# VH-VL binders against o94966r282to384, part 4

Target 1, 103 residues: o94966r282to384
Amino acid sequence: LAFVKNDSYEKGPDSVVVHVYVKEICRDTSRVLFREQDFTLIFQTRDGNFLRLHPGCGPHTTFRWQVKLRNLIEPEQCTFCFTASRIDICLRKRQSQRWGGLE

## First folded at step 4 (VH-VL)

Design q62 (framework fv_ponezumab)
Fold by ESMFold2-Fast, scan of step 4:
Structure q62 (fold): chain C 103 residues (1-103), chain A 123 residues (1-123), chain B 112 residues (1-112)
Amino acid sequence: as target 1 above (103 residues)
Amino acid sequence: QVQLVQSGAEVKKPGASVKVSCKASGYTFTDYYIHWVRQAPGQGLEWMGRINPSGGKTKYAPRLQDRVTMTRDTSTSTVYMELSSLRSEDTAVYYCARDEIVAAYEVYYFDYWGQGTTVTVSS
Amino acid sequence: DVVMTQSPLSLPVTLGQPASISCKSSQSLVHSDGNTYLNWFQQRPGQSPRRLIYKVSNRDSGVPDRFSGSGSGTDFTLKISRVEAEDVGVYYCMQGTHWPYTFGQGTRLEIK
């Protein structure tokens, strides 16, 4: 994917939180891969509104969304959580600096 | 096609060091941890540690912490495991195995394993 | 460290009959993310371990339907519905929830 609906904010000096607005994520087949300056969200979803935007795709389609980050992160201290309404991704900054943006 | 190819068998004297390599191909090297697991003759599996190829950060089994070092070379997609101060009890087959990086401190795939490297330590 | 205990350690089975292997952990394997990181591996004589099951019950690609995993919390089972000759080997459970990661001692499956 080139785009998925998202927003982000800096949580304190050490973290960046990214919200990805896709519902009904299939937990067993979805994950986030963290690297030093990027992450990839890999997911399958039953979100009818999302799937309508991607004709020919269905619940078994695997989507990938990669984000190159403005600054370095600590991959091993990053986390993610699937909620009913969205995906929450928590990035741990390598240095406690203000980013001013995600990319 | 995913492959993990390990270096050849080694015979070492007690007190020496051994360095085993594991070359990855067929996937994005930095998206997966590489673990090292050993198996003494006729015995079960023992986890030794793992490396995150992205940052080079390692986590070692407490029992081996003082003797094991894991490194990687991203240009050749190769992980190395060096074990120092070898003892006869270190005689084992050493395996590398990949695991998907899905969150901090989580291991759950272990989906591909190298062919193993036999290390024999004898005086 | 989390202790993984398998039983039986030796499992002689008649070809075509079912087999069942138990794996118990000394503490809950439920991760804070809600997943349970219990995996099952098969090691045939002279070969590298191969993953059969991940996250309790998910079968790996290419693994026959006769293999199934189940369980929750601290108590897990690997079942083979109809043992074939090629199933001979050692089976290991492994937990990935708590560092350091630990394996069970192994169950040796043999044809009677």
Scores: ipSAE 0.006, ipTM 0.622, lowest interface PAE 9.9, mean pLDDT 86

Design q64 (framework fv_imvotamab_arm2)
Fold by ESMFold2-Fast, scan of step 4:
Structure q64 (fold): chain C 103 residues (1-103), chain A 123 residues (1-123), chain B 112 residues (1-112)
Amino acid sequence: as target 1 above (103 residues)
Amino acid sequence: EVQLVQSGAEVKKPGESLKISCKGSGYSFTDYWIGWVRQMPGKGLEWMGIIYPGDSRTRYSPSFQGQVTISADKSITTAYLQWSSLKASDTAMYYCARDEIVGATEVYYFDYWGQGTLVTVSS
Amino acid sequence: DIVMTQTPLSSPVTLGQPASISCRSSQSLVHSDGNTYLSWLQQRPGQPPRLLIYKISNRFSGVPDRFSGSGAGTDFTLKISRVEAEDVGVYYCMQATQFPYTFGGGTKVEIK
């Protein structure tokens, strides 16, 4: 995917939180892969509004969204959580510095 | 379908080097980590380490750090486990497994497994 | 390292009867994120291990519903409600809450 609806903010000096607005994520087949300066969200969803934006795709379609980050992170200290209404991704900064943006 | 195919059985002498392989197919190789697990004859399972093929990051069990090298070549969707100098105590079945890592704590579960490579080291 | 202790070492079971396997950890498997990363694996004779259950109680794809997992903290149980012939094998619990990941010693399930 080139785009998925999202926003982000800096939480304290050490973290960046990214919210991805896709509902009904299939937890068993969805995940986030973290690297030193990017992450990939891999997901399957039953979100009818999202699927309507992607004709030909269904609940068994695997989507990928990759984000190249402005600054380095600690991949092994990053986390994610699937909620009923969105995906929360918490990035752990490698250096405690202010990011002017996500990318 | 998802498959991990390992190289064939090996019979070696102490002091020899060895490199065994695990080839992934049926999925995006750089979307998953690959782990290695040892099972000595008649014994249980021991976690050796994992690798992320997308950037070759590795994490080893302390018991295996310095004893083996884990590597991967994403261009041919293959992970490797290597010994510079084998010992008789390395005689075991070695399994690779696809790793579905969740979160920052290196928490995972092995969802698909290779068939195993039997390594026998004897004089 | 977290030590995982399984009981019993072997479990002879009459076909169609239930089987229960216990796993105890030397310390809590509750991660700081609130999840418990305990899995159960099955190894049939001559076969590689197969994932049955992850995160205490979630069945992996294709695993029959006669398998169930339960537990919390340091005490976990795998139950087979009605043992079938194909269930013969060794069962392992595994923790991934803390590095290094560790396995239980295994429980052999066999038919009487």
Scores: ipSAE 0.007, ipTM 0.660, lowest interface PAE 9.1, mean pLDDT 87

Design s15 (framework fv_reozalimab_arm2)
Fold by ESMFold2-Fast, scan of step 4:
Structure s15 (fold): chain C 103 residues (1-103), chain A 122 residues (1-122), chain B 110 residues (1-110)
Amino acid sequence: as target 1 above (103 residues)
Amino acid sequence: QVQLVQSGAEVKKPGSSVKVSCKASGGTFSSYAISWVRQAPGQGLEWMGGIIPIFGTANYAQKFQGRVTITADKSTSTAYMELSSLRSEDTAVYYCARTYEFGDSIYYFDYWGQGTTVTVSS
Amino acid sequence: QSVLTQPPSASGTPGQRVTISCSGSSSNIGSNYVNWYQQLPGTAPKLLIYDNNQRPSGVPDRFSGSKSGTSASLAISGLQSEDEADYYCAAWDDSLSGYVFGGGIKLTVL
């Protein structure tokens, strides 16, 4: 799935933060699912810049972004937040180790 | 602990339908797919299909397409497999299994139900 | 006929190393991860090896998996009587858009 911008970084030894720069998320139809070695972002949005990357799609299109992670996480300790400017996904590492990358 | 608990044994007549249930507990039902795998007496394992409950999307093995229907009820964390137009060769143990899928592919089944014996006889 | 090919039977003695083969094609083993399932008599299958060579929690390290080209192998070192079971290899098949199993092998511990 194409994004205008997304990035990630390791926050201390225990966490990885993923930022997805999509605005105007429909909160009641959007969520993040966490498993031991992946997450799936499910969302609908009215963000014109994002929708321009996906010709034929609109505000009622449900997008799915699934990321296979480099290392294991603790699904029950992971969180997400929809802000005005982006989606924040906070992954809790199962083991306190450097990943060196998200996937 | 993840558990999959299946409905009890069924004895059915040829031409009828059977619906087997699989109730998930201990894990996140919506985060994993559920597949159905059968095994005829003395024979090997055969994948029938699966469903991703959060999307309601089911995928069927070609051999069973048109005869099998797999559904999920998220409110009860229960998946169902209905097989119609039963024949004697459908006599088998039917298993549900928690399925790790990524993209369009099934990777593996990590937890299995105890199995449901379905016998098709006159 | 199963899509993946396994010998129908194998045997070993306690303490031996036994290798179980599984042959496929480019559309299944050649392109996708291989998994192994153990089925004790009268029980449901149990995941033994996933993603070619990974062990689930609780599976002893004497079980190992490997994959080369369109073939895969399950190795059981230090064979024990409780290893007597049916073993199945399995993988996703791109051409069938479905999950396929080997025919299964009955392992007897003599």
Scores: ipSAE 0.436, ipTM 0.859, lowest interface PAE 2.7, mean pLDDT 91

Design s16 (framework fv_reozalimab_arm2)
Fold by ESMFold2-Fast, scan of step 4:
Structure s16 (fold): chain C 103 residues (1-103), chain A 122 residues (1-122), chain B 110 residues (1-110)
Amino acid sequence: as target 1 above (103 residues)
Amino acid sequence: QVQLVQSGAEVKKPGSSVKVSCKASGGTFSSYAISWVRQAPGQGLEWMGGIIPIFGTANYAQKFQGRVTITADKSTSTAYMELSSLRSEDTAVYYCARTYEFGDSIYYFDYWGQGTTVTVSS
Amino acid sequence: QSVLTQPPSASGTPGQRVTISCSGSSSNIGSNYVNWYQQLPGTAPKLLIYENNQRPSGVPDRFSGSKSGTSASLAISGLQSEDEADYYCAAWDDSLSGYVFGGGIKLTVL
């Protein structure tokens, strides 16, 4: 994926939170991979509104969204959560400094 | 500390196949791709292809398409490269390398295996 | 022939600055990051510079990279005898959908 609807903010000096607006994520086949300066969201979804934007795709389609980050993170301290209404990704900064932007 | 350990040297006859292994340790096998790069005696480096283990997807250089197969076993953190229909020109050192990819492109190789010498002789 | 062009050899004396060139096209260096690898005799290559000008941890700041248009350069300041090695530039090539290397340059420290 070139794009998925998202927003982000800095949560205190140590974290960046990214919200991805896709519903009905299939937990068994979805995950977020963290590396030192990027993350990759891999997901399958039953979100009819999202799938209508991607003709030819269905619940079996694996989508991949990769974001190269402005600054370094601590991969092993990053987390993610799939909620009913969205995906929450919490990035742990390697250095406690203001980023000013996600990428 | 990332380490890639490759299988030992091989001597093969023309027309046969060879399968080289690359075992990753020190973590990150699931988060990075693995590529194979070869080097014939006295020659430069040549990218053969790579695999993203978590997706099971492999991509190959055009020159090797149809003759090389790259696979991964996630349970043992091991990648494999099999080259068929061997010719004397395939005599080379074969390296595996941890690969940073972004989108559909390879950016760089940050850690390399020690290399496996494959000699094709009659 | 290699897709990226490098001179086959270069030499320098200890303490001098040496620059190694790499020429490509719009489909590789012109559109993508350039990386540099160092290969000491009998060893595997080592990542020396990535994404045009970044140094991995442990690489001395004597090594620097740059890119302009369809060309790239590796500069080695304060040349030392242990810098004697083969150096390769490399980049992704959009038209080939593959990763390409320069032919490599043998650097001799006199």
Scores: ipSAE 0.506, ipTM 0.874, lowest interface PAE 2.3, mean pLDDT 91

Design s17 (framework fv_reozalimab_arm2)
Fold by ESMFold2-Fast, scan of step 4:
Structure s17 (fold): chain C 103 residues (1-103), chain A 122 residues (1-122), chain B 110 residues (1-110)
Amino acid sequence: as target 1 above (103 residues)
Amino acid sequence: QVQLVQSGAEVKKPGSSVKVSCKASGGTFSSYAISWVRQAPGQGLEWMGGIIPIFGTANYAQKFQGRVTITADKSTSTAYMELSSLRSEDTAVYYCARTYEFGDSIYYFDYWGQGTTVTVSS
Amino acid sequence: QSVLTQPPSASGTPGQRVTISCSGSSSNIGSNYVNWYQQLPGTAPKLLIYENNYRPSGVPDRFSGSKSGTSASLAISGLQSEDEADYYCAAWDDSLSGYVFGGGIKLTVL
C-alpha cells in the first residue's frame, strides 16, 4: 500500500506515536516489523469500509504498509497494539531529538 | 554480532543443479531480506535475486529468471539458492547478503556471508 | 558486463587522497541511492558507504561518498596500505528492476 489513513505525534522527547485507522484487524495474521529507520505494518482486516476502498481484496488479503522514517529508532524498544478501532504504534527514538514529522 | 554462514564448496557436473545454504544469526532473520550475489573468478559482482523470508516473496534478476530458485526456512533461519542447468560459466563464488529493501527496491547489503565456491567441470 | 562504469584500476601512496568515480544513467544513479563496497583480497565484500554518503559503524571517516546527477564518487583521504582492495559502486536500476554493480576498481597502494 502506498497509503493508509494515519496520524502521528511526538510523545515527550523520546517517542513517536502513530495511529493507523483500520478496524477489525485479524490479530493472528497481523504484525508490525521494526528496523532501524522504517516500520512495516502487515495486516489482514474484516473492516468493510477499508475493503470497499480496495476492490478485488477481501478478508484473506495481506496488506503491507511501509514507512521510511525521518530519523533512526530503536527497534527492540518499539511496540504496537491492536485496538477495536485502530492500530497504535509506539516508536522509540534512538536519539532524543524533535523530528517535526514522521517521514 | 550479525553473521551469515554459508555451506561448503561444491564441485558439480554440467547440466546438474546446486543448492547453497545461508544460515543467519545474531540479527533478526524475519526483518530483512536475503540476496544472492555471485562473482566469477577475476570478475565483478552480479546480483542474482533475493527473498523476504516473512513474506516468502522471491525476486530474480532477469538473467537468472527460470534457472534460479531462492527459498527460506524461517524455523532454521536459513535461506537457500538453487541454480539449475549448470554450465562452466556458472563457476563462481556465491555470496548471500542481508538486504535492506524498501518498496520494490533494494537499497543496500549490510552483512555478507563468507562465500561458497561452486566449480562446474566435467 | 557492468551496468555502472568504473575505471579498472587506480593507485596512490600512503597519506594521499584518492577519488574513485562511478558513472550510471537516469534509471540507476540518477534516481536511486548509491552504495560502495570494499573487497579485500580473498574476502567477502563489506559495506563501506550507503545511501550516497553514510558510513556504517566502524568505517573510518576518511572514507566519504558523494553523488551528483548520474555520477557518484568515493573519496579516500589519508590513504593506508590496508586500503588496497577492490571497490564497487552499486545502485538499484528502475528499468531492469534489479540491483546493479560497477565493474569494480583495483586500488593499489604503492
Scores: ipSAE 0.363, ipTM 0.845, lowest interface PAE 3.4, mean pLDDT 90

Design s18 (framework fv_reozalimab_arm2)
Fold by ESMFold2-Fast, scan of step 4:
Structure s18 (fold): chain C 103 residues (1-103), chain A 122 residues (1-122), chain B 110 residues (1-110)
Amino acid sequence: as target 1 above (103 residues)
Amino acid sequence: QVQLVQSGAEVKKPGSSVKVSCKASGGTFSSYAISWVRQAPGQGLEWMGGIIPIFGTANYAQKFQGRVTITADKSTSTAYMELSSLRSEDTAVYYCARTYEFGDSIYYFDYWGQGTTVTVSS
Amino acid sequence: QSVLTQPPSASGTPGQRVTISCSGSSSNIGSNYVNWYQQLPGTAPKLLIYYNNQRPSGVPDRFSGSKSGTSASLAISGLQSEDEADYYCAAWDDSLSGYVFGGGIKLTVL
């Protein structure tokens, strides 16, 4: 995917939080992969509003969203959490610098 | 901690095929692509193609289209490269490499297997 | 044929600064990151420089990379005998939709 609805903010000096607005993520077949300057969200969803934007796709379609980050992260210290209404991704900065933006 | 361990040397006849394996250490296989790069004796490096194991999607260099097949077995964290219709010019060391990809592009290879020597002769 | 052009050989003496060039085009070096790989005799290549100028953990700061336009350079300061190796530049090529290497340069430490 070129785009998915998202926002982000810097949480303290060491973290960036990214919210991805897709509902009803299938936890068993979805995950976030972290690398030193990007993350990849891999997901399946039952979100009817999201699927309506992707004709021909359904609950078994695997979507991929890859984000090249403005600065480096510590992959092993990054986390993610699936909620009913969104995905929360917490990025751990490699350097405690202000990013000013995600990409 | 990161290791790519390849299968042993092969000696093949012209016209046959060879299948080389590459076992990646646990945890890294799901987060990276795996590429195959070969090197003929005394020659330079040549990218053959790669696979993103979690998707099973493979991408091949134009020169090898139709002759190379790259696959991955997620249950064993093992990638494979099969090269068919072997010629003497295919004699080379074949490397697998952990691949950092973004979109449709490869940015770099950070860890390499030890190499598998394939000799094609009759 | 290699897509990126490197000199076939270079030499230096211990302590010297050596620069290795790599020439490409707008579809590869001009548009994409340049990487450098070191291949010691009888071994697999190792990543030496990525993202034009970044060093992986464990690579001495004697090694540095740079990129300008369609060309790239690898500089080795304080040359040591263990630096004797083949060095390859590499980049993604948009027109070929493939990863391409330079022909490699054999660096001899005299």
Scores: ipSAE 0.146, ipTM 0.762, lowest interface PAE 4.5, mean pLDDT 89

Design s19 (framework fv_reozalimab_arm2)
Fold by ESMFold2-Fast, scan of step 4:
Structure s19 (fold): chain C 103 residues (1-103), chain A 122 residues (1-122), chain B 110 residues (1-110)
Amino acid sequence: as target 1 above (103 residues)
Amino acid sequence: QVQLVQSGAEVKKPGSSVKVSCKASGGTFSSYAISWVRQAPGQGLEWMGGIIPIFGTANYAQKFQGRVTITADKSTSTAYMELSSLRSEDTAVYYCARTYEFGDSIYYFDYWGQGTTVTVSS
Amino acid sequence: QSVLTQPPSASGTPGQRVTISCSGSSSNIGSDYVNWYQQLPGTAPKLLIYSNNQRPSGVPDRFSGSKSGTSASLAISGLQSEDEADYYCAAWDDSLSGYVFGGGIKLTVL
């Protein structure tokens, strides 16, 4: 299981935004899979600081980070975006309610 | 609607191999694992192994390691299970099942194929 | 032999409550979720209960699950003739790194 630095916040009543702090993500081999109560981030990265934390791994190592969510989401309405400094994951709540936490 | 459709019944000789297919339709083939579970006549269920298609990685139950090979073809949304060195005690119904996994553990099977009967006769 | 232990048979009459037991160890039921599968004669198994006590859509609320320590139970209230089937408990086993099933119990509705 990957060591991944992250944080999250609720954006309005309908969304939760998760920031994952990994740089230089390989877009062609990285993605986020959404299911009704979890998401899985699958990624390859050239981030030297991240790879230093995972001895024996390199740019072609596929990492997996899976999060079981506190409440249900609408998988088809969730999105993700790779930026230069992080990954942004936007979860669409199935029910408009305050979660109080991600997991 | 998620549906798993398996290949038809097989009759095999001891020492031969059998390859069963499982075609998934509906749902997202790459977001779930596929497992193979068998059931000998009048007996219980036995997990043989599974594959996560997006990674191409397969895991096998210790009893079947060395005899079973599980593969997946993402382009056709089809998983395969090949069992070699068949014995009469391999006579069973073989099921594929959509697998909910978290981390390295399997939680449950939510949709099952109809089953493929494999008879090993001498 | 099966890794999880279930009685081989149980019976009841329509309207009765029956309970089906499942015993394991710290490496399976003691540390992971328990799931239950129903198998009607001549058919593939069907997920009946997952994550100890959750029902999939379409499963009547007269089916319920519970877990305590290294044991689990499936309760069927208001027993119906169509409940006559084999019932399997199952869980992940950390020591075996594999999914394990109980031996199954044949439930007869008299």
Scores: ipSAE 0.229, ipTM 0.798, lowest interface PAE 4.1, mean pLDDT 89

Design s20 (framework fv_reozalimab_arm2)
Fold by ESMFold2-Fast, scan of step 4:
Structure s20 (fold): chain C 103 residues (1-103), chain A 122 residues (1-122), chain B 110 residues (1-110)
Amino acid sequence: as target 1 above (103 residues)
Amino acid sequence: QVQLVQSGAEVKKPGSSVKVSCKASGGTFSSYAISWVRQAPGQGLEWMGGIIPIFGTANYAQKFQGRVTITADKSTSTAYMELSSLRSEDTAVYYCARTYEFGDSIYYFDYWGQGTTVTVSS
Amino acid sequence: QSVLTQPPSASGTPGQRVTISCSGSSSNIGDNYVNWYQQLPGTAPKLLIYSNNQRPSGVPDRFSGSKSGTSASLAISGLQSEDEADYYCAAWDDSLSGYVFGGGIKLTVL
């Protein structure tokens, strides 16, 4: 995927929080992978509204969304969680600098 | 430590196939792709293709499409490159390399295997 | 023929600065990151510079990279005998949908 609905903000000097707006994520087959300058969201979803926007795809389709980050992160200190309404991703900055944007 | 260990040298006849292995450590299979790059004697480097184990998708250079198959076994953290219909021009050292990919593109190779010499002769 | 163009050879003496050039096009160097690999005789290549100008851990700061338009350069300051090696530039090529290497340059330390 080129795009998925999201927003982000800087939380203090050391973190960036990203909210991804996809519902009904299948936790067992979904995850976020962190590297030094990107993250990849790999997911399956039962969200009918999302799937209607992607003709030919269904609940067993694995989607991949990769974001090249503006600055470096510490992969081992990044976290994510799946909620009923969205995915929360917390990025730990490698250097305490203002990014001004996610990408 | 990050290490890629390849299988030993092979001598093959024209028309046969060869399958080279690359065992990766250091968390490579969960976070990176693996590519195969070859080098004929006295020549430069040539990218053949790669695989993203976490996704199971392989991409091949145009020159090798139809002859190369790249696979990965996540349970053993081992990637494989199989080259069919061997010719004398396939005589080369074959390297596996840990690959930083973004989408369908490759950025760089940060760790390389020691290389596997494949000699094709009649 | 290689897609990226490098001179076939270069030489220098210990302590000198040498610059290795790499020329491409808009579909490779012009639009993508450039990387440099060092290959010592009889060994596998080693990543020397990535993403135009970044050094991996363990690479001395006397190695530096730069990119301008469709060309890239590797600079080696304070040349040492152990720098005698083949050097390759490389980048993704959008038109080929593949990773391409320069032809390589043999650097001799006199």
Scores: ipSAE 0.288, ipTM 0.822, lowest interface PAE 3.5, mean pLDDT 90

Design s21 (framework fv_reozalimab_arm2)
Fold by ESMFold2-Fast, scan of step 4:
Structure s21 (fold): chain C 103 residues (1-103), chain A 122 residues (1-122), chain B 110 residues (1-110)
Amino acid sequence: as target 1 above (103 residues)
Amino acid sequence: QVQLVQSGAEVKKPGSSVKVSCKASGGTFSSYAISWVRQAPGQGLEWMGGIIPIFGTANYAQKFQGRVTITADKSTSTAYMELSSLRSEDTAVYYCARTYEFGESIYYFDYWGQGTTVTVSS
Amino acid sequence: QSVLTQPPSASGTPGQRVTISCSGSSSNIGSNYVNWYQQLPGTAPKLLIYSNNQRPSGVPDRFSGSKSGTSASLAISGLQSEDEADYYCAAWDDSLSGYVFGGGIKLTVL
């Protein structure tokens, strides 16, 4: 289980955006996997501030963060982006309902 | 649609090994685990183990530790189950199944292969 | 012997309601989701109910699942001849760190 600083919000009726605050993601060994009611963020990072919070871990440590979602999503319409300052995960809701929370 | 296609039936001698394949298509091979479940003639279902292809991590039921090896080839979307030191009690139908896992636990199997009959002659 | 206990057989007539039981312990059914698999003669098992009471697409609503404490139940209402099959309950077992099945029940439609 990896601790990751995160937040989320509902963007319009059809989407949920999740921000994960980890920098310097190794793009070749990191990805987000989407299933109907969860996503898994798999990542390696050189973020010194993040690694300082996880003593014994280093740039080759593979972290896994798995989130069981409050409601169903459309996996094939979900996207993610690794930016310089964070990871953006965009979830497409299966039904246009307000979730009130991520989990 | 998601489909798991297994290799054909095998007849083996006691003491030999068998390697069964399971090719996944129609879905994302890397997003799910693959498990192996066997069923002896007239008996119930028995989980042998599974693998998460992305991590290369295989976990085995205690009964099969030391005799079973589960591997995955991401380039061909194929999982393998190798069972060694075969005995007559290993005669069974062997199924692969797409596995929904969360953390270290298996929740359920949503799609199953057609099964591979392995007969150990003695 | 199986870790989860099911009766070996059950029977019903078309249109009737049949209930299939599954008994476990705190390390399996008591702490984890229960799933049900249907196996028609000569075929691979099929996921019938997952996460205690959810139906996959294509499973009729006359199949329902429930869980209470360390026990689970599969109910089949409006029994049909095509429901004649073996039914297995299953769950993760924390103490074994493994997935466990019930012994299976042969359901005969008379």
Scores: ipSAE 0.097, ipTM 0.767, lowest interface PAE 4.8, mean pLDDT 89

Design s22 (framework fv_reozalimab_arm2)
Fold by ESMFold2-Fast, scan of step 4:
Structure s22 (fold): chain C 103 residues (1-103), chain A 122 residues (1-122), chain B 110 residues (1-110)
Amino acid sequence: as target 1 above (103 residues)
Amino acid sequence: QVQLVQSGAEVKKPGSSVKVSCKASGGTFSSYAISWVRQAPGQGLEWMGGIIPIFGTANYAQKFQGRVTITADKSTSTAYMELSSLRSEDTAVYYCARTYEFGDSYYYFDYWGQGTTVTVSS
Amino acid sequence: QSVLTQPPSASGTPGQRVTISCSGSSSNIGSNYVNWYQQLPGTAPKLLIYSNNQRPSGVPDRFSGSKSGTSASLAISGLQSEDEADYYCAAWDDSLSGYVFGGGIKLTVL
């Protein structure tokens, strides 16, 4: 995926929060992979509105969304959570600095 | 610890096929791509292609399209490279390498297998 | 020929600073990160520099990389006998949709 609907903000000096707007994520086959300067969201979803935007894809299609980050993160201290309405990703900054943007 | 272990040396006849294996640590298969790079005796490095095991999607260098097939078995954390219609020019050491990828591009290879020597005899 | 151009050989003496060049085009070095690999005789290549100027854990700071336009350079300061090896630059090429290597340079010490 070139794009998925998202927004982000800096939470305090040490964290960046990213919200990804995809519903009905399949927890067993979805995850977020963190590396030093990027994250990859890998997911399967039953979100009908999302799937309508991707003709030929269905609930068993594995989607990938990669974000190259503006600054370095601590991969082992980053977390993610699937909610009913979105995906919450919490990035832990390697250096306490203002990013000004996600990418 | 990241480790890639390749299958042993092969001697093949012209026109045959060879299939080389690369067993990677579990973390490699879930988070990275695997590329295949070859090196003919006394020559430089040549990228053949790679695969992202979690998606099963393979990408091939133009020179090898139609002759090379790269696959992955997630249950055994093993990637394979099969090269068909072998010629004497295919005599080389074949390496697998853990690959950092972004989008459809392969950026760098951070850990390499020990190499598999393939000799095409006539 | 290789897509990226490197001199075929270079030499230096212990303690010297040696610079290895790599020349490409807008579709590879001009648009993408450059990496450097070291290959000691009889061994698999090893990642030496990635993303233009980053060092993997365990690579001494004597090795540094730089990129300008469509060219890149690897600098080796305080050259040691253990640095005798082949060095390859490499990058993704957008036009070829493939990863490309330089022809490699044989660095002789002593």
Scores: ipSAE 0.116, ipTM 0.766, lowest interface PAE 4.9, mean pLDDT 89

